# Designs tried in a protein design chat: VH-VL binders against Probable carboxypeptidase X1 (CPXM1). Part 2

Target 1, 162 residues: Probable carboxypeptidase X1 (CPXM1), of Homo sapiens (Human) (q96sm3r113to274)
Amino acid sequence: TGCPPLGLESLRVSDSRLEASSSQSFGLGPHRGRLNIQSGLEDGDLYDGAWCAEEQDADPWFQVDAGHPTRFSGVITQGRNSVWRYDWVTSYKVQFSNDSRTWWGSRNHSSGMDAVFPANSDPETPVLNLLPEPQVARFIRLLPQTWLQGGAPCLRAEILAC

## First folded at step 17 (VH-VL; from w2 with light chain N53K)

Design y2
Fold by OpenDDE, look of step 18:
Formats: sequence, C-alpha cells, structure tokens
Structure y2 (fold): chain C 162 residues (1-162), chain A 118 residues (1-118), chain B 107 residues (1-107)
Amino acid sequence: as target 1 above (162 residues)
Amino acid sequence: QVQLVESGGGVVQPGRSLRLDCKASGFTFSRYAMHWVRQAPGKGLEWVAVIWYDGSNKYYADSVKGRFTISRDNSKNTLFLQMNSLRAEDTAVYYCARVGYTRYFDYWGQGTLVTVSS
Amino acid sequence: EIVLTQSPATLSLSPGERATLSCRASQSVSRYLAWYQQKPGQAPRLLIYDASKLATGIPARFSGSGSGTDFTLTISSLEPEDFAVYYCQQYSNWPFTFGQGTKVEIK
C-alpha cells in the first residue's frame, strides 16, 4: 500500500514549509505546488494550479521542509492546472538535506548515479515514483530536469513519507 | 519564433458583420489562451475578449458582449473574432495577443484595421 | 472596472536621461500589472509583467516597481528607440484594463 502522503495536498504542510529556487510569477509560487490544487479563477482565487520556475532559472528546485527528520519514500507529480496554458515537468531529480545547506541525491542502485525520475505527460494525471531507497532527511527537493519545450518547469506534487 | 498574423479587416457599414482571423505560428497554439485587444485610431488599448486554451470558456468586454464571438480552431492554429452588429465605435485596429504564463499578453500580432462607417 | 491612470500624459526628455512613468490603479491590483511599449504603426510589446519582472528580450534599462495601486516604469537611460507610448495594464480583475498611455517624446 505504500507510505502515506506528507500533506501537501491536504495542507497539513503549511505554505511556509514550501520553497523554490524561483517562481515565474507570485501566483505560481511554491505554495501552489500542491497535488491536485486547482486554478481558482472562477471562485476569485487569482493563484494558479502549480509552481513554475522562471525560464532563466538554470537549476530550478522545489523544496519541502518536513519540519523534522522524515523517511521519504516517494514522490507524486502533476503538471499545471490552468485555464491559461498547460505545462508540466517531464523528468526530475530528488535531493535530501538535514540543514538545507548540504544536499545528497537519490541514486540508482545499479549505476550509482543520481536517479532521474520520469514525470508527467499531461497536466492532470498524477505520476508516482518510488525512491530507489527511502531516505531519512528533513528537507526534500524536486529538481526538474526536462519539461515541455518552450516553457518553464511547472509541477504540483505530493511527498510520500513513513 | 512566435508569430501572430491578423486578417479580415476592412471597411463595413454599421449593422454589418465581419470575421477576423489570427493565424499563429512558432509555438503550440493549443497550449495558450488567446485574446483580442483593439485600439481606436489615435486612442489607447481596449481589451475585447479571451478564450481558454481549449476553448472551454470565453469572456468579453461589456462593449462587445452579445455582438462579438471569440473562437478558435486549434487544428488550424487560428483564432477568430466574429463581429456582428458593428457600430462606428468598433472602428479600431484589432490585435490578437497570446497570454503569457499568467494573464498578461506576451506576444501581439501587427493588427488588422476594421473601419465601420456609413 | 479598474481604472488605470498614467502620468504624465507626455514626457519630454533627451536621450540618455532617466524616464519615470507612473500608473495608478483605482483599486488594488496586487502585482498583476504589466507594461507595454508601442511605437507608431506597430503593435504593443510587452516590457514588464507582474509589476517588476522583465520580459524576455527586453533591455535591462527597463524596470518596473510597485504593488497595490501605485506602479512605476523606469527607463534608466533613454535610447533613441525608446521614444514611444507606454501603457500599463492590470489583469487582477475582469475586465482587463489599460491605462490611457504616456507618450515619451524627444525634447
């Protein structure tokens, strides 16, 4: 059955615990990188349904602070929910930290290289990736590697933790 | 490179209809909401209409509501503006504009002139 | 609708001078404010979005600031090609609206 969600979708993880390397817009900030969050234009919410990094961001990342040492086991990603356009990340890496300064990556068992996880191919279908090996850390980052051509990395996410 | 090319403008009498086309190229047209914005001669810019990237929704300025219809054919990379019951005050250069990441206009066509005159 | 008032109506300056353009909203638009440049016979061109973000390909001499109701477009040192009409636009509320424009002309 797997590990339960950390709480990005449920809002158990507060906005203050979400950070990013950059944001294409403040309406596309890390606080909008929550699984199944939707654009709220119709109900007066001017924020969109994703975190999007700036196009010029050479090393984009989306960070979740678990608040305490946590055993991360998996990641669920979605693309952008929007009436304006669609975007999604097609692949990403994962890093962990205990102090937000020193980071280590999720590595493949076979190659020992940083694992590259396949992500989304449409805006709404959630894609689950289990970590090759669960990691205990306080912080977890998703590092978009590829995304739709001509755009910026946009995602919604949930983190699985036991 | 992103290109938007409007066509269909011309001179028409009040009460008549006209359809504008906007041909998009250089990007995946179906990914983006599109807008029409107009500019009367010697005047400022006026937002006219928007259509969602999938055509699922549309919004209009009050000045054109009930008379103008925005639509799109994503298979042809074309945006349309059907203008009915035209009035003299509809005289303007009509621009098609692409939405950015949010609700600003990041690319504009060169416009097509619509002149409504008796 | 939200009314955007730009000032001054006309700004007469020489190349190399600093240009400061104002856009004031009748109510808060947060940071949902864009600036456009339009030259005679041409379509508008996006300069700034989200009040302060420079659009792709726009020279660094252009900058935007402000939030809520008061916004400023600054051209640090005017180039000959910068003499044009500048419009602000809010996208906080329907309908989207533009300011009436500021003409930056050569002195």
Scores: ipSAE 0.731, ipTM 0.901, lowest interface PAE 0.6, mean pLDDT 95
Fold by ESMFold2, look of step 17:
Structure y2 (fold): chain C 162 residues (1-162), chain A 118 residues (1-118), chain B 107 residues (1-107)
Amino acid sequence: as target 1 above (162 residues)
Amino acid sequence: QVQLVESGGGVVQPGRSLRLDCKASGFTFSRYAMHWVRQAPGKGLEWVAVIWYDGSNKYYADSVKGRFTISRDNSKNTLFLQMNSLRAEDTAVYYCARVGYTRYFDYWGQGTLVTVSS
Amino acid sequence: EIVLTQSPATLSLSPGERATLSCRASQSVSRYLAWYQQKPGQAPRLLIYDASKLATGIPARFSGSGSGTDFTLTISSLEPEDFAVYYCQQYSNWPFTFGQGTKVEIK
């Protein structure tokens, strides 16, 4: 409960620190996966308001490089902001890494299995998930597990870190 | 299986009105922005209008602005085009088209012919 | 508005040959370019979006390339069902516009 935003929404985390497994379209890349980012202005923007993986992506992930060891404590997600269609992730897992090669998951204390976090059910309402245990790492991945039927996983996010 | 079926085309005199319907099935209609695109006989394609998935905004080609109105009824899975003050140059096959993930058209109806002549 | 110019107007080829269709934009459309196929009496069918991405259910013999102002649709080995008119369409800026078409016909 006291960790501030890392800075996806505020642009303190630059676009170069955001990466994803795939993007459904050029206007749906990882640089659009920032909490509260909006789709186009009144005359139509080239960029839409979310990151969306490709539908065929078997292992979708959205990655943030904090740039240094960071104590991650929570994740906030939203669905896709768009005029074209709606999409959202309904559950995800979280992974951490120090080198972007070797990853470990956020675990459920009771089961010892990877924690699965409930996500969104509409385009705009943010959903907060606190990690069961804060983790110290450089990289954090969100791995969509389920999403709105008949589409791709789409999200916007903010990371809470001390 | 995505289906789009246009209806309401016919022969009308200049200055008259027609309404076109596009009935959607096989997908969640209220999830997608929708377009009208037309093709004059023997000619290429011309975009006509778009409506957002929730109906909150609409845009029109300059050639039809002020005369045509796009609308939708998401409870009935139906897209509409009200065409007023029709002109001879409005003669075309009218297609409804569904947007893909962004601005391109991933599915098209079979079209309905509108002929404006005296 | 952005004008798309397709060339050639007509491409006369035999089945099994490679078809190369060009689309040029009057200003940059980045990669916001789609290709459609239209057979007589039928609606257009999406082939390619974002310049090079293959639409669902489209055979692998179709491919797209280009960015900015110059775009190409390639059909690696023509099948009998590929003889049709092909349109490019930009969705970079309003209004969305189409090229005038390239007819691919049997020689």
Scores: ipSAE 0.499, ipTM 0.818, lowest interface PAE 2.1, mean pLDDT 91

## First folded at step 18 (VH-VL; from y2 with heavy chain K58T, light chain T56K)

Design z4
Fold by OpenDDE, look of step 18:
Structure z4 (fold): chain C 162 residues (1-162), chain A 118 residues (1-118), chain B 107 residues (1-107)
Amino acid sequence: as target 1 above (162 residues)
Amino acid sequence: QVQLVESGGGVVQPGRSLRLDCKASGFTFSRYAMHWVRQAPGKGLEWVAVIWYDGSNTYYADSVKGRFTISRDNSKNTLFLQMNSLRAEDTAVYYCARVGYTRYFDYWGQGTLVTVSS
Amino acid sequence: EIVLTQSPATLSLSPGERATLSCRASQSVSRYLAWYQQKPGQAPRLLIYDASKLAKGIPARFSGSGSGTDFTLTISSLEPEDFAVYYCQQYSNWPFTFGQGTKVEIK
């Protein structure tokens, strides 16, 4: 059955606990990187459904502060929900930290290299990746590696923890 | 490189119809909402219409609502503006414009002139 | 609709001088404000979006600032090719609207 969601979708994780290396726009900030969040243009919400890094961001990341040491076990990602355009991340890495200064990566058992996780191929289908090994940390970062050509890394996410 | 090329402009009498085309290239057209913006001679810019990237919805300026129809054929990378019941005040250069990451216009065509006169 | 008022109507300056253009909104548009440059006989070109973000390929001498109702476009040192009409545009509310433009002309 797996581990339960940390609470990005449910808003159990507050906006203040979401950070990013950059944002393409105000309406594409880390607070919008929540699984299944939708563009709210029709109801007056000018924000889109995704976090998007700036195109020039050489090392984009999306960060979740669990608030306390947490056993992370998996990640769910989606692309951008928008009426304006579609974007998505196609692959990402995962890093962990206890102090937001020193980071270590999720590594493959076979190669010992940082694991690269396949992500999305459309805006809406959630893609689940289990970590090769669950990690105990306070902070978790998603680091987009590849995304749709001609765009910026955009994602919505949920973190699994138990 | 991103290119937008408008066509179909010309001189028409009031009450007549005209269709504008905008051919897109250099990007995946189906990924982007598209707009029409017009500019009367010697005047400023006026937003006309928008269509979602998948064509699922459209919005219009009040000045053209009920007379103009924005549409698109993603298979042909083409944006359209069907203009009916044309009026003298519709005289303008009509630009097609691509939406940016949000609701600004990051690329514009060179425009096509529509002149409505008796 | 939201009315954008640009000032001054005309700005006469020499190459190398600093240009400061204002755009005021009738109501708050947050930071959903873009600036465009238009030269005679040409289409508008995006300069700034989200009030302060420089568009791709735009020289660093262009900068935008402001939020809410008051916005500024600054050209730190005018180049000959910068003499044109500049428009602000809000995308906070339907319909999207433009300012009436500021003409930057050579003194």
Scores: ipSAE 0.807, ipTM 0.920, lowest interface PAE 0.5, mean pLDDT 95
Fold by ESMFold2, look of step 19:
Parts: C-alpha cells; structure tokens; sequence
Structure z4 (fold): chain C 162 residues (1-162), chain A 118 residues (1-118), chain B 107 residues (1-107)
C-alpha cells in the first residue's frame, strides 16, 4: 500500500530499461509506453503517444527492468494518446522475473489462476490496479489479453514499486 | 470488410460548388482520421485534406485551402468534402482514405469523378 | 514541401523477373515512407509502410528498404497481377506528398 511511482512518467526509468515483444510502428515503441506521454504537435513529429504491439503479435508484452530487486505493488495504465485513431488495451496479465528468462504471474488468490486486470475504456483516463500480492523481482511485464477489435494492443503505463 | 464508397461526383461549371460524400462500413468509423486524395486524369496522386477522428481539427493542401471544407458525421459514418469555387484544375477522381496506425493510408474508396468544364 | 522523385519512370519487364523501384526525397523523411500499387481504373492499394513493413494481406514478394532520402521497393518475382503503377508517399511533414509514379509494364 502506498508505493511510489517507479518513474516511467518522470523519465527516471530510462528508455534502455523498456522493452517490448514488438512495435507496430517506429513511433509506437516501448519508449512511448510512459504514463501521460503525448503525441507530438508540430510538423515533423516522429513519435506518437503510446506503445503499440504489432497487430499480428500473438503474445504481446511490455517489459520494465527496475535494475535491481524491487517490490512491485501496482500498475497504472492509459490508452493511446493520438489524433489519428484511438486504441487501448481492455485487460492484461502481469508477470515478474529476476533474470528476464524465467517468469511467474500475478495470481488471483481465490481461483489460483493468473490474475486478469481490467484496463482502459478510453484514451486518457488512467486506471489503477493494485496487485493482489506485491511481488519482489527485477523485471515486470504487462501482457495485454484483450483490446479494441480491429487493432493492436496499445498502452501507456506507470509502475508502483518500493 | 472495410468499405469506403464515394458519391456526389459529376460535371460542373467553373465557379460552382459540389459536395462529395464518403460512406464507411465494416469498421468503427469514429475511431479513424480520414483523408481526401485526388488524381487528375492521367496524372499522379495529390493529397487534399485530413480530419481528425473526433473532428477536432483539419488541414488542407494549399491548392484547395479556403475553397474546400472537409467534415464528418460520426453518427452517420460519413465523410464529406464541400468544394466551392471550383476550377478546371480541380478535375480529378476523388478518393476518401482511412489512416493506418499513423499518417499513411491503409484503405481507399473506389473514387468519384469530378469534371470541371465550361 | 518535400518532393519525391521516383525512378525509373517506366520499367518494362517479363513475369518472373525482379523489379527494383527507387524513390528519392528532397529532404530526410526518416522512415515515414509508404508504397502504393495502382492498377488501371482502380484505387491505390497500400503495400509497404514505415519504409519496410509489409501491409496486411500483401504477398511476401514485395519488400521495402531505405531511410532518410533513399528508398527502394523490390518485387522479387513479378506476377501478372503486379503490372501497375507504383507510388511512394512521405508522411514525415505536411503536406503529405507522393512521387510521380513508376509504371511497371509487361515487356
């Protein structure tokens, strides 16, 4: 309860610590998956306002390397900030790792199954999900499960961690 | 399947007005920015105008600025191009086009011919 | 306004041959370059976006490469349905502009 932002929004977490399974476009890479990031407003804008996986990506994920073991307690997500089209993830799972090779999921206590978190229903409204049980790990992945039909999963995120 | 169907083309005299419609189906129209692109007979492609998915902003090519107005009605899945003060050089097939993930065009309509002739 | 110059203007080839089409921009457009195919009497069809990404439903014989000012569309083995006009388009800066086209015709 009450862990602060890890620093995706503030840029404390550098671009080199963000990775994704794929990117739909050069300007929709994992470095754009930061809470409250905005699409550019000026001519020659090279970047849009979200990470989006490729539409054909069967197992999309967005990954943050905290750099050291840390206690993850929650996730905040937004949809895509854009003038071209709206996109958002509607649900996701969360995974953790210490070595980026062996992963375990956040579990739903009552079912014993992987927890599925409700995500977004519009481009801008942030949605907070507290993990059922905080997890100590170095890496955290968000794994979109559902998103708007006829598109790719797109999100911006912040991680709550101590 | 994504479909875009233009209508309203025809033969008009210079100085007159014409409105083009583009009816969309097979996708959520209100999700996408939309463009008009034209092609003079036997010539290449020229971008004409764009409107944001929510209708909040528009941009125009210099050749049509002040004479043409792009608009949309998301409740009717329809894109419009109001063309005023038509000139002979506006003679073209007019296509409506849907934006892809960013600024390029992923689907095009069949086009409607506008001929401006005295 | 960014000018796109396509070469050659016409490419006369037989089915099964490899086609190489060039597009040069008057200033850098980074990777914001698309390719379209247009058959006579038809609307353009998106082939390639972001210089090298294949659009949905486009056969693997089409590929794109390049960045900055120099771009190439390659058709590895021409099929009868590939004889058409090909346009490049930049979407780096307003206004969006197209090349003048390369006609690929049967020899």
Amino acid sequence: as target 1 above (162 residues)
Amino acid sequence: QVQLVESGGGVVQPGRSLRLDCKASGFTFSRYAMHWVRQAPGKGLEWVAVIWYDGSNTYYADSVKGRFTISRDNSKNTLFLQMNSLRAEDTAVYYCARVGYTRYFDYWGQGTLVTVSS
Amino acid sequence: EIVLTQSPATLSLSPGERATLSCRASQSVSRYLAWYQQKPGQAPRLLIYDASKLAKGIPARFSGSGSGTDFTLTISSLEPEDFAVYYCQQYSNWPFTFGQGTKVEIK
Scores: ipSAE 0.525, ipTM 0.837, lowest interface PAE 1.9, mean pLDDT 92

## First folded at step 19 (VH-VL)

Design A1 (from z4 with heavy chain W52F)
Fold by OpenDDE, look of step 21:
Structure A1 (fold): chain C 162 residues (1-162), chain A 118 residues (1-118), chain B 107 residues (1-107)
Amino acid sequence: as target 1 above (162 residues)
Amino acid sequence: QVQLVESGGGVVQPGRSLRLDCKASGFTFSRYAMHWVRQAPGKGLEWVAVIFYDGSNTYYADSVKGRFTISRDNSKNTLFLQMNSLRAEDTAVYYCARVGYTRYFDYWGQGTLVTVSS
Amino acid sequence: EIVLTQSPATLSLSPGERATLSCRASQSVSRYLAWYQQKPGQAPRLLIYDASKLAKGIPARFSGSGSGTDFTLTISSLEPEDFAVYYCQQYSNWPFTFGQGTKVEIK
């Protein structure tokens, strides 16, 4: 069937392999962009339950370092369902890289244009998108394009890879 | 634009009850946890209570636990504070405040004055 | 609860001068510290969150710094509208608490 998860949800992918263009808050950093991660509430639990880019970030991205060349086949996204507020990304693009400097996009077969993937419409339901063509790369970025009005791009994610 | 408008303040005797309302507009009220913060005359700010965006849970300052109840009606974009067994030390301007992306307050109402005196 | 102590209690300055306000926490609050401005008869207004992040619409002359227990709000060049009371607030632990405030008044 499909490829297995890379390990964002299972924590197989360490925090050091997650990066982002910006973070709305320290507790909303890329290390919180993990599928099904929960918001902290108890004393000492200082992290919230998603990655959120700064509202003023004109080109937000969430990056996963697979650590080695990996065949990426799909992406699962989820919104932020915090006790404080909820947000979600409604669409995103995907880019790949081998050196984190030169990037290429996932493109539609028909148009040859960068594919825009539909994302979430509620805070909790995971949304799976398969890439039009699996890509071999070390790095993968999710680039939010649209998100819930009046907020910032917030997501939790899992990457599918073989 | 985000607006929060408190009402219901007034003068009451100790031991009496009072309910405050906070009407929200300019944003999707049901998306946000809401707080009450109070300020005694000429004094600083004191956090009072919080309610999660869906009303699933609440937290209170020790000074008001057992006496105050925070609630909300998302269909009416309204936050409430039921204040029972009022004391002189509860005299303050009461503000409703919206949570930011996390646990800070990004918008405040103009406040409503509650005076508890014999 | 975490106690926030602000200093000085009152800061008397002239327009155009630099203002430096301090907020000290009784224990570490990491970077979970916000600053608010309040003018007489008005609601507080968020200035800074996460110790150093400027809130939307706030002039760049405002800046925040610090982590752990010691925090600073700086107004690089005071404008007439900046004379007000400033509060810090921690959101590291329940209950959330405020400093007692610093009044910035015109000399």
Scores: ipSAE 0.836, ipTM 0.929, lowest interface PAE 0.6, mean pLDDT 95
Fold by OpenDDE, last read:
Formats: structure tokens, sequence, C-alpha cells
Structure A1 (fold): chain C 162 residues (1-162), chain A 118 residues (1-118), chain B 107 residues (1-107)
């Protein structure tokens, strides 16, 4: 069996530990990038169900601070939960850091190149990717590489960690 | 190129009905919530209605509740506004507008004029 | 409903001048405020969303600022094509509402 969720969905990971390169909207900030989070429009919540980078962001990233060195083993992603429109990431890379300044990527065993992980093809189906090798780090970033055409990279995520 | 083309406007008597169409092209219509916004001659803008991208829900301005119905056919890339029990104050250019990433309107049609008069 | 009041009603300026338009909300709308431009005989065009985010394809001379109840649209240097009516719109609460508009005209 794999590692348990780090706690994005359960809110074990506080909002202050979530960061992003940019946000398409104040209602689409990194604090909304939690797996299975729902748009709260019907409940008077103005926030939507995803983190979305700015459309013009050339190097978008979503960051989770584990707070201390943690063994990351996998990532689960979803697209945007919204009544307004649908968006999702179709592929991403993963990077790790201990100081949020120097980063290294998750690499393929065979090629040694940064691994590109397939992501979503609809808003709600969670997609699990195990890292080729678990990595010990404090910070983990998801770096959208491709996403639904005509929009911005939007995702919800959970991190698996031991 | 995103295009929204309204049609169906015209002159009608009070109490009559009229249906407006908005044909979308240049984007995946089913992906976006759509709005109607109207503008009385020489006046400002008034939000009228919204329908979610999947048609799962709708919201209306109080001024049109019970009289207007917003709907969509995603297979035909078309937004509709069924207008019943029309009143003189409904006279306006009616715009269909695409939702942005959230609740603003990023693209508008050129509008279709509805004139309600005796 | 939230009432948006724009000022001034009319702003008379010359090309090259700075334009400052105000939009005040009757209650806080956070940053859920958009600005639109409407030229005669045309549909509105989105300029700014989320109070300060420039819409795609909009010239950088347009900028928005503010939060809560007080918002400003600024045109740093007016171009001839900028003379139009400008509307603010809130999307914090149902129903979505617009300001009454500010007309920017040639002096």
Amino acid sequence: as target 1 above (162 residues)
Amino acid sequence: QVQLVESGGGVVQPGRSLRLDCKASGFTFSRYAMHWVRQAPGKGLEWVAVIFYDGSNTYYADSVKGRFTISRDNSKNTLFLQMNSLRAEDTAVYYCARVGYTRYFDYWGQGTLVTVSS
Amino acid sequence: EIVLTQSPATLSLSPGERATLSCRASQSVSRYLAWYQQKPGQAPRLLIYDASKLAKGIPARFSGSGSGTDFTLTISSLEPEDFAVYYCQQYSNWPFTFGQGTKVEIK
C-alpha cells in the first residue's frame, strides 16, 4: 500500500502552506487547490473549486509546504469544480525543495529526464500518479505543462506522503 | 475568434412573447456559463439572467423572474431567452455574454433590439 | 441589491490626458468588480476584472484599483479611441449590478 494523503482534502494542511505562482482570480487561489473541494456558490461562497494560474503565466506552479522533510510518493489531481466553466490540467511536472529556492525534479528512471505526468481529461475524475521514486523534501510543486485549450491551468490536488 | 450573434429581436405589443437566440462560435460553447444583459435605449446595463454551462441551474433578475426563461442547447451552440408577458420597460438591446473565469463577462454579442410598444 | 455609483457622470478630456473614473459600491464587493468600455453603437468590452486584472488584449494604459467599496479605473494617456462610456460591474452578490456609467468625451 502507498502513503496516505498529506492532508489537502482534509484541511490538515493549512491554507498558509499552499502557494502558487499566480492566480487567475482571487476566488481561484492556491487555497482552492484542494482535492474534492467544491464551488460554494450555492452556499454563498464566492470561491470556486480549483486553483487556476493566470492564463498568461508562462511557468505556473502550485506549491505545498509539508512543514518539515517529508517523503512524497504520489499526487492526485482533479480539474476545476465550477458552475461557470470547466478547466483542467492535462499534464504536469513535479519538483521538490528543502528551502523553496533550489528545486529538483521528479525524474524518469530510464531517461533521467524530468517526468511528465498525465493528469485529467474531465473536471471530477481523480487521477493518481505515483512518483517514479519517492522523494524526501519539505516543499513539493506541481507544474502544469499542458491544459485544456483556451483556458488556464486549473487543478485540485492531494499529495501522498509518508 | 469568439463570436456571439443574437437574433429574434423586433417590435411586439405588451403582453406578447418573444424568443431570442444567441449563436455561439469560435469556442466550446458547452464549456461556459452564459448570460443575458440588456440595455434600454440611452440607458445603462442591466443583468438579466444566467445559465450554468451544463444547464443545471439558472438565476434571474427580479425584474424578469416568472416571465423570462433562459435556456441553452449545447449541441447547437445556442443560448435562448424566452420572454413572456413583455412590458414596455423590457424594451432594450439584449446582449448575450460569455462568462469569464468567474462572474464577469469576457465576450459580448452585438445585441438584438426588442421594442415593446402598443 | 448592491448599488454601484460612478463618478463623474461625464469626464471631458483631451487626448493624451490622464482619465480617472470612480465606482463606489453601496456595500463591500471585495475585489469582484469589473470595468467595461462601450463605444457608440457597439457592445460592451471587458477591460478589467477582479478590480485590477487587465483583460486579454486590453492596452496597458488601462488599469484598475481598489477593493471593498471604492474602485478606480485609470487611463494613463487617453487615445482617440478611448472616448466612450465606461461601466463598472460587481459580481459579489446576486443580482449582478452595473454602475450607471461614466462618459469620457473629448474636451
Scores: ipSAE 0.907, ipTM 0.948, lowest interface PAE 0.4, mean pLDDT 96
Fold by OpenDDE, fold request of step 25:
Structure A1 (fold): chain C 162 residues (1-162), chain A 118 residues (1-118), chain B 107 residues (1-107)
Amino acid sequence: as target 1 above (162 residues)
Amino acid sequence: QVQLVESGGGVVQPGRSLRLDCKASGFTFSRYAMHWVRQAPGKGLEWVAVIFYDGSNTYYADSVKGRFTISRDNSKNTLFLQMNSLRAEDTAVYYCARVGYTRYFDYWGQGTLVTVSS
Amino acid sequence: EIVLTQSPATLSLSPGERATLSCRASQSVSRYLAWYQQKPGQAPRLLIYDASKLAKGIPARFSGSGSGTDFTLTISSLEPEDFAVYYCQQYSNWPFTFGQGTKVEIK
């Protein structure tokens, strides 16, 4: 009954449509923030299995450009897939935009406050969150709020859209 | 604060074995891949081995492959290096080092000296 | 393996002067290069990673630049505690390798 994935995992969403506020390392850029993407070490790939913001980034975000107005309905997140270390986001907010300049947040129905979504407690278990209200927008951002202590916010994600 | 303390170094004859320990504290040891890096007296640094954070795999420098074994006990926050068939050229200070976010080393121990001589 | 060649072997300077250290790779390592500082009798300390990213707690007078095969570590104004040996390290290919080091000594 849910909406299908936008295509981060399937690569329908190209790398150029993924952006982030920062990257902790070149191998941890937004193009690695795709659900179920794995570390490429065994394949000689220099990239790891997550987007990670810089540890000192005070307002980290991961952005997906849907390319056109899209009805976003949910988000799936994972932590970092890596042989080097594990990291994950434990909570995040969601924002939407039509021009990548003006943003509005996903809000709770009852309180009207920005919704804070619970995320991961291990690197691999996917966590699904449905938006309280589906939103029509071109851009969607995930904004990590809390993450595993002693590290940076790292995630892999898929966006659900109808 | 992050601390790595190596031990087990000493003087051994060629062909003998020695095991080094590295005790970690100040961080979640099981969260990080760990490396051994060595430094011959008056020389530069040489990467020796790595073990993934969960111990699922290891990699070695060609110079030690087949002779050295890196392992870990996450319950004891300890990294190990079993050195067999030791050679004179294995003489060095051996450092344990923690991996950063990627494949660099963000913290090092003070090292333990291994001297292989007849 | 990838060979890293550092130059000069020794750099003699006075406090307050600018230090420029070179590290050249035998083949491209992209930006997967780190710099370390080592003082006598001490463990190496990470200074720079990914060619130009300053490690946590490292003074801003340290900076790294370069990509591919040519890299530079710069100390804008040498402090007395900066006189040490500096190593570059690549982590683009197995095995990870280090340069032979540059000694920064007081003139």
Scores: ipSAE 0.901, ipTM 0.946, lowest interface PAE 0.4, mean pLDDT 96
Fold by OpenDDE, look of step 20:
Structure A1 (fold): chain C 162 residues (1-162), chain A 118 residues (1-118), chain B 107 residues (1-107)
Amino acid sequence: as target 1 above (162 residues)
Amino acid sequence: QVQLVESGGGVVQPGRSLRLDCKASGFTFSRYAMHWVRQAPGKGLEWVAVIFYDGSNTYYADSVKGRFTISRDNSKNTLFLQMNSLRAEDTAVYYCARVGYTRYFDYWGQGTLVTVSS
Amino acid sequence: EIVLTQSPATLSLSPGERATLSCRASQSVSRYLAWYQQKPGQAPRLLIYDASKLAKGIPARFSGSGSGTDFTLTISSLEPEDFAVYYCQQYSNWPFTFGQGTKVEIK
């Protein structure tokens, strides 16, 4: 239970509202960072089952524009759905913005530091993290911090918002 | 570092069988789909086959379909190519290649030569 | 199958010169095209993927461009070690296919 999904999985959030710092491949763009989205198996399928940042991206991020001030309460992450290879994020930070220029992080109450959220350990098991404190903002970013060794940060996600 | 080492090549007569091995190291073999690509002497490259990371599916070039079988043993970090009913036109250096993020080949072995000759 | 045609067949140049290699697809492959370098007696080496993305460890003098059916590999200034055969490869459709190769040789 809790707050309902923003709509990445359901496609309520349009592709134009998804952005990223980089993409490892055209078929691994931010529009593919949707929870439970599947890799295509058919010939000519242009898209895979995740957003993946470039390996050389020093500060990767995945961004969702809620379109209006929204109370974000949680994040669900998932690894890459693919027949080609394993990839997943193992930890991430979360940032918020009202103008996509000035950002603030989700912080732990106890330490005052930016919270680092544990993410995935396999491609398919969704992992839910509640924010220590819900935040009202228009934009939310997931910032992968660690990921499967030898790869790039790849994820599918859903955002929870009340 | 990523290493792929092919073995099993040699000289065989038409109609015979041969099995190639590709030993992987320097990475988690089970994470990656693997391919075979061949190159006839003095010629270009020809994709031969692919097997998904978990072995759940395979695809073949028409030129080898029904005769070649790609397989893998993830516990041994080894890729295989069973070649049956070999033909002269199968003569080539056979490379095992690791899949990149999507369907290109980011690492190749040194190759092993298969010569089919009477 | 998608046929990739590379041109020219042979490119004779001197070190320091700019090399431009073409790869044309019989039908659109979007941007799912890779470039490889192969030296005699060696395995191919990935240079470019997704038409324009530089592979890890590849010098910046290599670059790729194009989409759809027409693609270009450019070597801005040839180094002695760049003289080799170059192949393009599409991974848009089964079966994956390669161009016939362009040989870059020293003039």
Scores: ipSAE 0.842, ipTM 0.928, lowest interface PAE 0.5, mean pLDDT 95

